# Designs tried in a protein design chat: miniprotein binders against q9h3h3. Part 199

Target 1, 235 residues: q9h3h3
Amino acid sequence: EDGFTAEHLAAEAMAADMDPWLVFDARTTPATELDAWLAKYPPSQVTRYGDPGSPNSEPVGWIAVYGQGYSPNSGDVQGLQAAWEALQTSGRPITPGTLRQLAITHHVLSGKWLMHLAPGFKLDHAWAGIARAVVEGQLQVAKVSPRAKEGGRQVICVYTDDFTDRLGVLEADSAIRAAGIKCLLTYKPDVYTYLGIYRANRWHLCPTLYESRFQLGGSARGSRVLDRANNVELT
Below, E stands for the ipSAE of ESMFold2; O stands for the ipSAE of OpenDDE; V2 stands for 0.75 times the mean of E and O plus 0.25 times the DockQ between their complexes.

## First folded at step 15 (miniprotein)

Design yE9
Fold by ESMFold2-Fast, scan of step 15:
Structure yE9 (fold): chain B 235 residues (1-235), chain A 85 residues (1-85)
Amino acid sequence: as target 1 above (235 residues)
Amino acid sequence: SPELIRWKIKMLLRFAELLLKRAEELFKEGTDPEEAKELLEFVQRLLRMAIQLAEKLGNEELLERAEELIERAEELLEKLEELKK
């Protein structure tokens, strides 16, 4: 199929990662400053490339909150890229299983729960809840996209250390739900991002590994989680 | 790592060239000049990032490639502006 959309999304992701970030770093900033920071930089008002009417005059790639215990580990991304080039020219099938193997071999294990929300009060409120959970230690790190020129939905990303650790992934989901989030969540391994696996990718892979749907009726867990790659319900 | 910086430059140049070709296709088709303009503005941003990294790396060849692509994008932007007249 048409791979152009996947390449465009990959280019946007790379640009956002390389542009400046607005960061609340709980490792060096007192938690008491979080509310003022959130009021100064509501994601519905921060613009991707800056303008006079927004809180930012310069481009912003991401708005992020780092937890007190946050210690980034990207793994061997260079080795992953070299192995990916070899795989693309081989006769081996490109499947979720082969991507998982590459990720494990090169220690590129992090991933993220994604939620997509329209710009406005509900986005800003959801982000504030997630940010507080990070600063309080229930989540490790999160980021939210700024408002694009197109005015489409924005994304909140909540990271976990290891996408193969089902318990860790489910614990993050529970913390997100405990923060009051009820919308659909999907989980994407960072290896998929590094390799350009987005919607309409040429390998016809589902771009997310897990999904979480809020449970009605006071369920003890609060959500149902599905492994989309294997079509197996985890909860 | 110089190798990582070089890889990032190459990826930026690849994305910029791919999107520039798409903008050229849109111009040739004569439809959606605003989409072509937005793509070209983004292409220029990717290329400016590539230039900054190439300067840090001290690689004149990669700098020249990025500058060539920026010139190509600017020429297409000029042609799109002529369509307004």
Scores: ipSAE 0.617, ipTM 0.878, lowest interface PAE 1.1, mean pLDDT 86

## First folded at step 16 (miniprotein)

Design gC1 (at its last look DockQ between E and O 0.80; V2 from the best seeds 0.76)
Fold by OpenDDE base, look of step 16:
Structure gC1 (fold): chain B 235 residues (1-235), chain A 103 residues (1-103)
Amino acid sequence: as target 1 above (235 residues)
Amino acid sequence: GSRELKREVRELILKAWLLVFKAMDLADKGDVSEAIQVLREAADLFQEAAKLAQKAGDPELAIKALEMAAWVLEYIARLLERQGKPDEAKQAKERAEQIKEKE
């Protein structure tokens, strides 16, 4: 991991969420226009601040693709945070089960597969594969960070609606692998981000629920998925 | 607005978020008083970012920065309530409301 703390990456993500997004919405735009849109806004060329010579003249927070079935639902993040704070003051033990229950109670169930890639053809190709999978309905929504610094990695996020739905999480991994992506994937629930649970948290909670490693000649899924909380292989 | 101003706004926003996450970690460790102080700095940075965004001709970003400042103040209020400081918590909430009324 590049020397940025998980907190720095989270702060960059939150700052990016405040800027305009370049969106391809499959609900309103014909799928036949995707290739032209991808050619117009390759993630390796789109710059975070709208640098001279970039496809974007204005700052861009994210490049995103919305599938036909995409419905934005963030749940009750404020209620979640209040309940988390009350839990911390109670002195009750905090477990992954506690966080799961909080997430369910407040309907904060979204999670994402994360991959970090260097800028260039490999990133743009990976993004094009994911974007196509979203438009084809194999994935619901994905986003990629624009180019912020020369040589800086870009992140692709592929979302699932429910981090508690193990099957849905595994199906998304399979779709990502089918898109030709071979890098390490980590799955993180958004609830951990909203609660400030990073790698060095005092409760020793792992913010990564799943890890996917590409496997040549392996199972029909082309990956091994590890449950990090239980240290169990799921595939 | 100048590209330089637009960049400065984003640098302030990034700093503010870094402070928010630092404060969350402090609050988690039980350093609630220090967390509140760090959050006050974050709220100030979001407000400064909003002012600069307006000068840069980005009113949408200015509104979002104010919304985040208000959110931070509401978080301060919750932390103050935990410290048994309801009057200070009320003041923080009132400040958050005043920011929202200006959006």
Scores: ipSAE 0.780, ipTM 0.940, lowest interface PAE 0.4, mean pLDDT 89
Fold by ESMFold2, look of step 16:
Structure gC1 (fold): chain B 235 residues (1-235), chain A 103 residues (1-103)
Amino acid sequence: as target 1 above (235 residues)
Amino acid sequence: GSRELKREVRELILKAWLLVFKAMDLADKGDVSEAIQVLREAADLFQEAAKLAQKAGDPELAIKALEMAAWVLEYIARLLERQGKPDEAKQAKERAEQIKEKE
């Protein structure tokens, strides 16, 4: 995990957040339109900057699906950031517990399961399965990065609304697996994203809270979930 | 608008975010004065990106770039308060409010 490379990827994600998104919003669009929309905008062919020959003519930061119950609420992010900076100068210890409490206090509780896939059929098929799960109500919101000009792996993010609700996070993992996803998943609370904690840091905070691996003949959900902070299997 | 102008805007935005993360790393290492200098450059780049976004016919991106410039100035103000420089912090906060009023 090189500091330069990690900073560049984080900067690219922040810049993408500022661009328009291609959104299927189940709150305003009939579910019967989903398959046509997926066929029009496969993430392996939607380009970051609207290249000639792509389905989009303008830049796209993210491709997203909003479920019928999705209600956007990122919490008090500015208050979180100010409190974090004050904590750093206070002399109090910075631990995973104090960071968790900051997230609770400022209502910045969302987090996401992540999967990284190369452009192509596997990515497009995985995204379609996730998008259907969102529209059907098993998941609330997901997004996928568009294809970059230099190629490379793309990311699917599947959000949950409360990283402290372990049952809810595990239910989202189960819904992802039920959609046919077999690749490695990692779970990152958004609080780490908003505080710029993407890589190795002097506090040894681990922004990846869980890992999920698909296993044959395993639990009813078909996955093995490891708590990265405590090195404890949850399933 | 020109696709070349719209791409140039996004290159400025990316450079500004790279400077923000560089400044976060500097502040983490205790180099707060250097972090503030880097953040001033980032704020200038966001403001330049906003001007170019308006020229490119992308007023929504221009507004977002100005919001980021204001956020950077508020971050500078918090770092200046941490350094015991409240007059400079006040100036940065006032600049951030002026940017918000323009858009």
Scores: ipSAE 0.713, ipTM 0.893, lowest interface PAE 0.7, mean pLDDT 87
ESMFold2 (binder alone), look of step 16: mean pLDDT 87; pTM 0.870

Design gC2 (at its last look DockQ between E and O 0.83; V2 from the best seeds 0.74)
Fold by ESMFold2, look of step 16:
Structure gC2 (fold): chain B 235 residues (1-235), chain A 103 residues (1-103)
Amino acid sequence: as target 1 above (235 residues)
Amino acid sequence: GSRELKREVRELILKAFLLVFKAMELADKGDVSEAIQVLREAADLFQEAAKLAQKAGDPELAIKALEMAAWVLEYIARLLERQGKPDEAKQAKERAEQIKEKE
């Protein structure tokens, strides 16, 4: 149904990174302004290219909220990419462990929880909950894609600063659930994106480290988190 | 109109990134000569996108597109070194530096 390869989706995201973002920055903007900003720029109505009738007149790559503790640090991405190329030609085995070590060595440690929602009230409500959690300090940074095509799903990305910090990743999952989000979440370290390693890769690496499924049956705001690499439940 | 030109810029940028990913796959398979040809096309598309972005009144996007073209040329240089073509690799690095200086 999607009709797109993982490469196409990654290319769209990289192109969107190059366009202007609509940002609520808690480091410089009072929290009392958040609700007005959310009402002005609902992700279901902000268009990728600034279509007529949109709240935005110009292209928007992402809608984002930065928490007070947000400190951007993508790490040594060029060094990571060069080291990756050298590793591939070295004949040494390529494993999840070697990718983890490359990420640590080059300080490319960020990762993100992903959720996919159709445009409309549920998307806008979920985004508002995430944005409030960021401004309140339970999360550090999040972004949501604008509407690129009517009826297509959009993505909310909730970042963590260190995918090797399991506790921090699980705390972000808990904060997302506390915001009332019940859909499937998947967690992907940024290192896989920067190296172009997607689901169908020759090394059979799994770029999704964790899955989070909302747990029903009396445990409101709870989740079951599966570690995909070790096939074990963490919660 | 202006919206059409801005959309054309983004279409070129998207196509250029798709070519980069295609070239990465080709290089991974050992098809390095083909990867280099695909990357040359990607670099050209980023440079064309930069020209169109300036015409559309978006100089920040033009600068970013030129930075991507330079990155692609540096990647080409690494692949040329892998093929034992250091003179061509030096030319690609010099072209990448020229693009960075002109932005």
Scores: ipSAE 0.648, ipTM 0.867, lowest interface PAE 1.0, mean pLDDT 87
Fold by OpenDDE base, look of step 16:
Structure gC2 (fold): chain B 235 residues (1-235), chain A 103 residues (1-103)
Amino acid sequence: as target 1 above (235 residues)
Amino acid sequence: GSRELKREVRELILKAFLLVFKAMELADKGDVSEAIQVLREAADLFQEAAKLAQKAGDPELAIKALEMAAWVLEYIARLLERQGKPDEAKQAKERAEQIKEKE
């Protein structure tokens, strides 16, 4: 993804965050209703703008599923941004460790596994698997982008509470793989998004911390996870 | 119609966010003056989006667009403080507060 493409996707995501979401909340809705909800709002048919003939008549930013243990916590994003700005002005070296420390200090620890899929059965099936894993408590929260244009890819985001918890990140990858998803996954901390750190940034910081590749007949996890910062396989 | 207006609002919001990201990149490169100019354009687009959202019958989106305009103005204020322009920074903060009071 070109830096422009990453920025465009981020802008689209932020714009989508301003619109209403279609949410299945497992905290308030029985798990037995999930299949009916998935059938009513298949991501490949839900349209970003509520197009005629879509399941939604009004604009939808995201389709989301909240697990039983989901608690929204965004941390101190404003304090993070101020500290980042002060750091840039100081002329101090900026490293992945610096960003990690900023994230910890301001409690901006959320991150997500990302997958991009074409609209259609494969997307809807992948989403159904993820949604079930969230409702079953294997994952905490996930969202999928609605259909914005003909032939446009949709993104599924599977969140973890702490990008610094390597075990939690790897457990989420395992749950995604157990849901039958075989595509490439990339893990991105939200802190990088909030700080405008994309590909080709001046500090040469990689906004992707982890990459997961599906492996047939491999380890019990069914994937190889690469730490991009250290160029080390974790599995 | 209402659908066309709703789409136009979202196009403005998207454009505004693209400008915010451009400004962040400029600020990171040390082009702070240009970043501030780009952010002013973004703030104006969010305000325009808010006005159109009201006309489209989407007051919730209008409020969110104003919140983003205020956020952009607060970012401008921080950049102005870095430039040693505290008075201009204060004006930007005051404008952000005025927007929030109208919400």
Scores: ipSAE 0.770, ipTM 0.932, lowest interface PAE 0.5, mean pLDDT 89
ESMFold2 (binder alone), look of step 16: mean pLDDT 87; pTM 0.864

Design gC3 (at its last look DockQ between E and O 0.80; V2 from the best seeds 0.76)
Fold by OpenDDE base, look of step 16:
Structure gC3 (fold): chain B 235 residues (1-235), chain A 103 residues (1-103)
Amino acid sequence: as target 1 above (235 residues)
Amino acid sequence: GSYELKREVRELILKAWLLVFKAMELADKGDVSEAIQVLREAADLFQEAAKLAQKAGDPELAIKALEMAAWVLEYIARLLERQGKPDEAKQAKERAEQIKEKE
């Protein structure tokens, strides 16, 4: 992984969330317009700061596609953070089960498959495949980071509504693989981000719940999904 | 130009978020006093970013930056309460409210 700490990537994501997004919303825009929109705003050319000569004249935080079934629900992030702080103060043991219970209690259940790709045709093609899968209803929502620096990787995030629903997480992996994406995927619950749980944490909690590796000629899903918490293959 | 100023605003926001995450790690390690100091710097950077965003003609980003500054101050207040410093916590909350009243 490029020398950016998980914290730096999180800070970039939070900063990007403050800027306007370029959104294709399948709920309001006909699916037939997707190809024109993708051609207008290829993620390899859309710039984070609205650089001169880019497709965007203004800064863009994310490029996103919303599916027909997309409903934004962030849950009670403030209550989650307060409960987490109280838990830390209590000196009680913190486990993945504890975090799961906190997430459930506060309805902070969203998670995402993450992939990092270099700018260029491969990224734009991968994004187009994901965007189509979202518009076709195979995925609910996805976003991609715009180009920030020359040679910098861009991230595609494919969301699922519930990181505790293993089937839903696996279905999203299958849809990503069906879109032709062959890179490594990591699944991270948003709750870990909100609680500041990164790779190096005092509780030894793994912020990555699942890892998907593409397989040639493998299972019908075209990937192996590893449960990182239990070190068990799910596929 | 306007482009350079817009970039500077975003660089400040990014720095502020980096400090927030650093502070969260410090607080998790039990270095709560250091975490509070780092969060104060983050709040200042968000406020500076808001001022620059206004100058850049981006009032929406200015509001969001102020909201984040207020959020950071509320986090400081919670950390101060844990340290048994309720008066300082109250001051941090009052500062957060003053920021929100200016949005």
Scores: ipSAE 0.807, ipTM 0.945, lowest interface PAE 0.4, mean pLDDT 89
Fold by ESMFold2, look of step 16:
Structure gC3 (fold): chain B 235 residues (1-235), chain A 103 residues (1-103)
Amino acid sequence: as target 1 above (235 residues)
Amino acid sequence: GSYELKREVRELILKAWLLVFKAMELADKGDVSEAIQVLREAADLFQEAAKLAQKAGDPELAIKALEMAAWVLEYIARLLERQGKPDEAKQAKERAEQIKEKE
């Protein structure tokens, strides 16, 4: 009746995080090997549980590409969660500004552009473009979900270091568009993920910070980006 | 066989995560005692998943499931301190540390 499906998708993502990942790590693997790796593990054919006939024989949670500049840093997630819980008992109002400040204080600054695509050639092509952009240094880190047994849309996540750095988030949007991606993109700071805020909530917090729509305005790289928190178009 | 057990492990992990999110919503509504009860069930499911993962030949998943069980117990401890129950919070933290040592 309500956002039950959103909770189930979030739980599936958390479970997938616990399974093995197929990773191309540009820090340790030559860029010339990327095309062969992409051909071996197209996301439309890599299966979540290692189905017969798939290129993977074991379960795979995510397929990922790490750029040469990738430096994993989730920040102080435990401190963030504790501070969030304390804030709820303090009587102080909880607002988007409150969440932003908690994220800054605990250095949980990463976020991600999300795109959802049906399995098939367009998904594999989009992923290949994103993966090349990561290895070439235009993007830092990306992952894509494997094919689910039930069939349905898959998700590509393109990470950025700092959701408070609007320029950096918009530069990532531009790099995604330069890779030929024309579908809707939504941006979610990781702070909302770690606090379990993924749908309607009593504080009216909006976990989707930005929405990007491809603009056909004479440039293949054009975007119309809406700031969902302030309801302001940035373009 | 091994495939069936690997499937069952992942069903337990999914159920455990659903309970964690349910508990977060309960705590957000102020139903902290109910959130703690749901979290105890989630911690038990993560520990059961770890045991089945070992039996299924999936030791890396077993370690991760134990890490999540410990995290859930630490969350329980924070909620217990919020309720003014520091002795129970200490017990939950001690159990979390014991689970981490099972590595």
Scores: ipSAE 0.681, ipTM 0.882, lowest interface PAE 0.7, mean pLDDT 86
ESMFold2 (binder alone), look of step 16: mean pLDDT 87; pTM 0.868

Design gC4 (at its last look DockQ between E and O 0.85; V2 from the best seeds 0.81)
Fold by ESMFold2, look of step 17:
Structure gC4 (fold): chain B 235 residues (1-235), chain A 103 residues (1-103)
Amino acid sequence: as target 1 above (235 residues)
Amino acid sequence: GSRELKREVRELILKAWLLVFKAMELADKGDVSEAIQVLREAADLFQEAAKLAQKAGDPELAIKALEMAAWVLEWIARLLERQGKPDEAKQAKERAEQIKEKE
């Protein structure tokens, strides 16, 4: 995927954030209603713009599930952006440690495991497993993109509340694997999203902090997790 | 009709976000004056999208588009201050405050 493609995908995600979301909120909705909701709104059938024949008549930006313990907090994003701009003009070197400190200072600590799947049964089955894990308390919050008119892969995002809490990030990976997910997972702190830092940046910053690969048969964890910043295997 | 207008709103919002990311790339390369011009266009598109969203019966999207326009204008103001253009920065801040008050 090149810089133009990544920029377009980022813009589409930001536009989707502004549209209505279809939400199952475990904080206010009984868990017994989850299966009916999943059957009504499979991500392979929910369309971005409310196409004829879809279960939604209006645009949908995201399909989401909120767990019992979900407490939204995006932090001081405006302060983060202003500090980043000042740093860019200061002439000081910019490193991954710089981004980590900015995120801590401004309380922008959330991050997400990402997976990309084609529309169809595999996507819907994966989403259902993730959604159940959220409602059961193994995960806190997840979202999935709706079906685009042109087709293509959809993304499931599984959030953690603090990317500096390695144990919590690894526990989320384990819960995803326990839900039956075998594809490649990548972990991206939200600080990189808010600063518009993706693959092709002049500071050579890597917005992917971790990669998780499913290991068939040989591991009690079920996955092999690589720390991309330090090139160190965590499992 | 209303459905056609709702599609136009989403097209404007997507175009505005594409300009925002282009401006981030320009600023990262040190092309700050060009980044500011691209951001002015993005702010205008967000405001146009808000106007059309209101006409389309989508007031929640209109509010969000105005919030994004104000955010872009505050960003422009910060860049102008760093360029030593405080009068132009003040104009951008005033425009952002007017948008926030009308929400």
Scores: ipSAE 0.767, ipTM 0.909, lowest interface PAE 0.6, mean pLDDT 88
Fold by OpenDDE base, look of step 17:
Structure gC4 (fold): chain B 235 residues (1-235), chain A 103 residues (1-103)
Amino acid sequence: as target 1 above (235 residues)
Amino acid sequence: GSRELKREVRELILKAWLLVFKAMELADKGDVSEAIQVLREAADLFQEAAKLAQKAGDPELAIKALEMAAWVLEWIARLLERQGKPDEAKQAKERAEQIKEKE
C-alpha cells in the first residue's frame, strides 16, 4: 500500500531499533516539560538520518514517550524462536492459538496499535495527543517513526503489555480515540514480528489481530473494533 | 567523512535485515539451503557494519551489529543441525561465540 512490502517495513523497523531514540521518560522528567519537548522534536521535522536543518543532527531510530507505569519486558525471545523452529520441523498445524500459547509460554506478550499518517501538522498533532495520554497514564508507552527522505507515511505505535488481554487492548483503543485520533488502527502482537509472520505467510495467518475504525455518533468508545481472526465485532 | 560512513553503516544494516527476512521466507518454504546462504551474507553484512561503525566513532552501534551477526550465526547453526551437518553447525556456533567474546 505504501509501495513497500511488509518485509521491507519490518527490516526498516529493526534497523531503526538499532539507532538512538529520542525519548521523553515521564518517570524521570516532569510532565510540565512535555510541551517544550514536543515543540523541539516534532516527528514531521525529525529526520531518520539527521539531515541538515532538522532538529536532530544525528540519526534517530524512533521518537518515544514512556509513561510512569512503563516497565520494559522483552520476555524470552530466544526461547520463543527455538520453540517456533521445533514446531515448524514437527509438521504440526500452526494456528493463531499455537502462536498465543508460544507467546504465553515465553512471556512475549507485548502488542501495538499502529497508525500510518502523512508527515505534517496532522501527524504532529496526533503524536502530541498520544504523548499526553502516555504522560497522563492512559497509555503506557508509544513511539513514532522519524521522517524518511522519500516522504513516506510515518507510523505511530501505541503499545499494550498483553495482546491476550482483550480488555487492555480495547482500553488502549479508547484512549487513542479520546486523544482525537480518527484514522484506521491495526493491532499487531510483537510475537508475530519476532517469528517473521507477515502478509502472505505459508500458514495464512493474519498478522493483524484487531482493526479499529472510527465511528461518528456510534458507541461510547467512538470506534468499531473487529477481531480479524474470528471476523467478529468486539464493540 | 564521518557522516558518509554513518550512512553506509545504516545501509549495510538495512540490507542485512532485508536478507534476514528473505531467509525467514525461504526457510518457511522449506528452502533451507538457500536460507543458510542468505543468512551467511546477512552475518557478513552485520560484521562489516560493525567495523564501519567503529571507524565512524559509534561503538554502541558496532556492538549491536556484532550481536546481530552472532544471532544470525546461531540460527545458521540450528539450520545446519537440522540438515544433518553437525560439523558445519559447530563451526557456525564457534564463530558466534568468538563474536560474543569480543563484545
Scores: ipSAE 0.818, ipTM 0.945, lowest interface PAE 0.4, mean pLDDT 90
ESMFold2, look of step 16: ipSAE 0.748; ipTM 0.903
ESMFold2 (binder alone), look of step 16: mean pLDDT 87; pTM 0.866
OpenDDE base, look of step 16: ipSAE 0.801; ipTM 0.943
ESMFold2, fold request of step 17: ipSAE 0.758, 0.736, 0.746; ipTM 0.907, 0.904, 0.905
ESMFold2 (binder alone), fold request of step 17: mean pLDDT 86, 87, 87; pTM 0.859, 0.869, 0.867
OpenDDE base, fold request of step 17: ipSAE 0.792, 0.780, 0.781; ipTM 0.940, 0.938, 0.939
ESMFold2 (binder alone), look of step 17: mean pLDDT 87; pTM 0.867

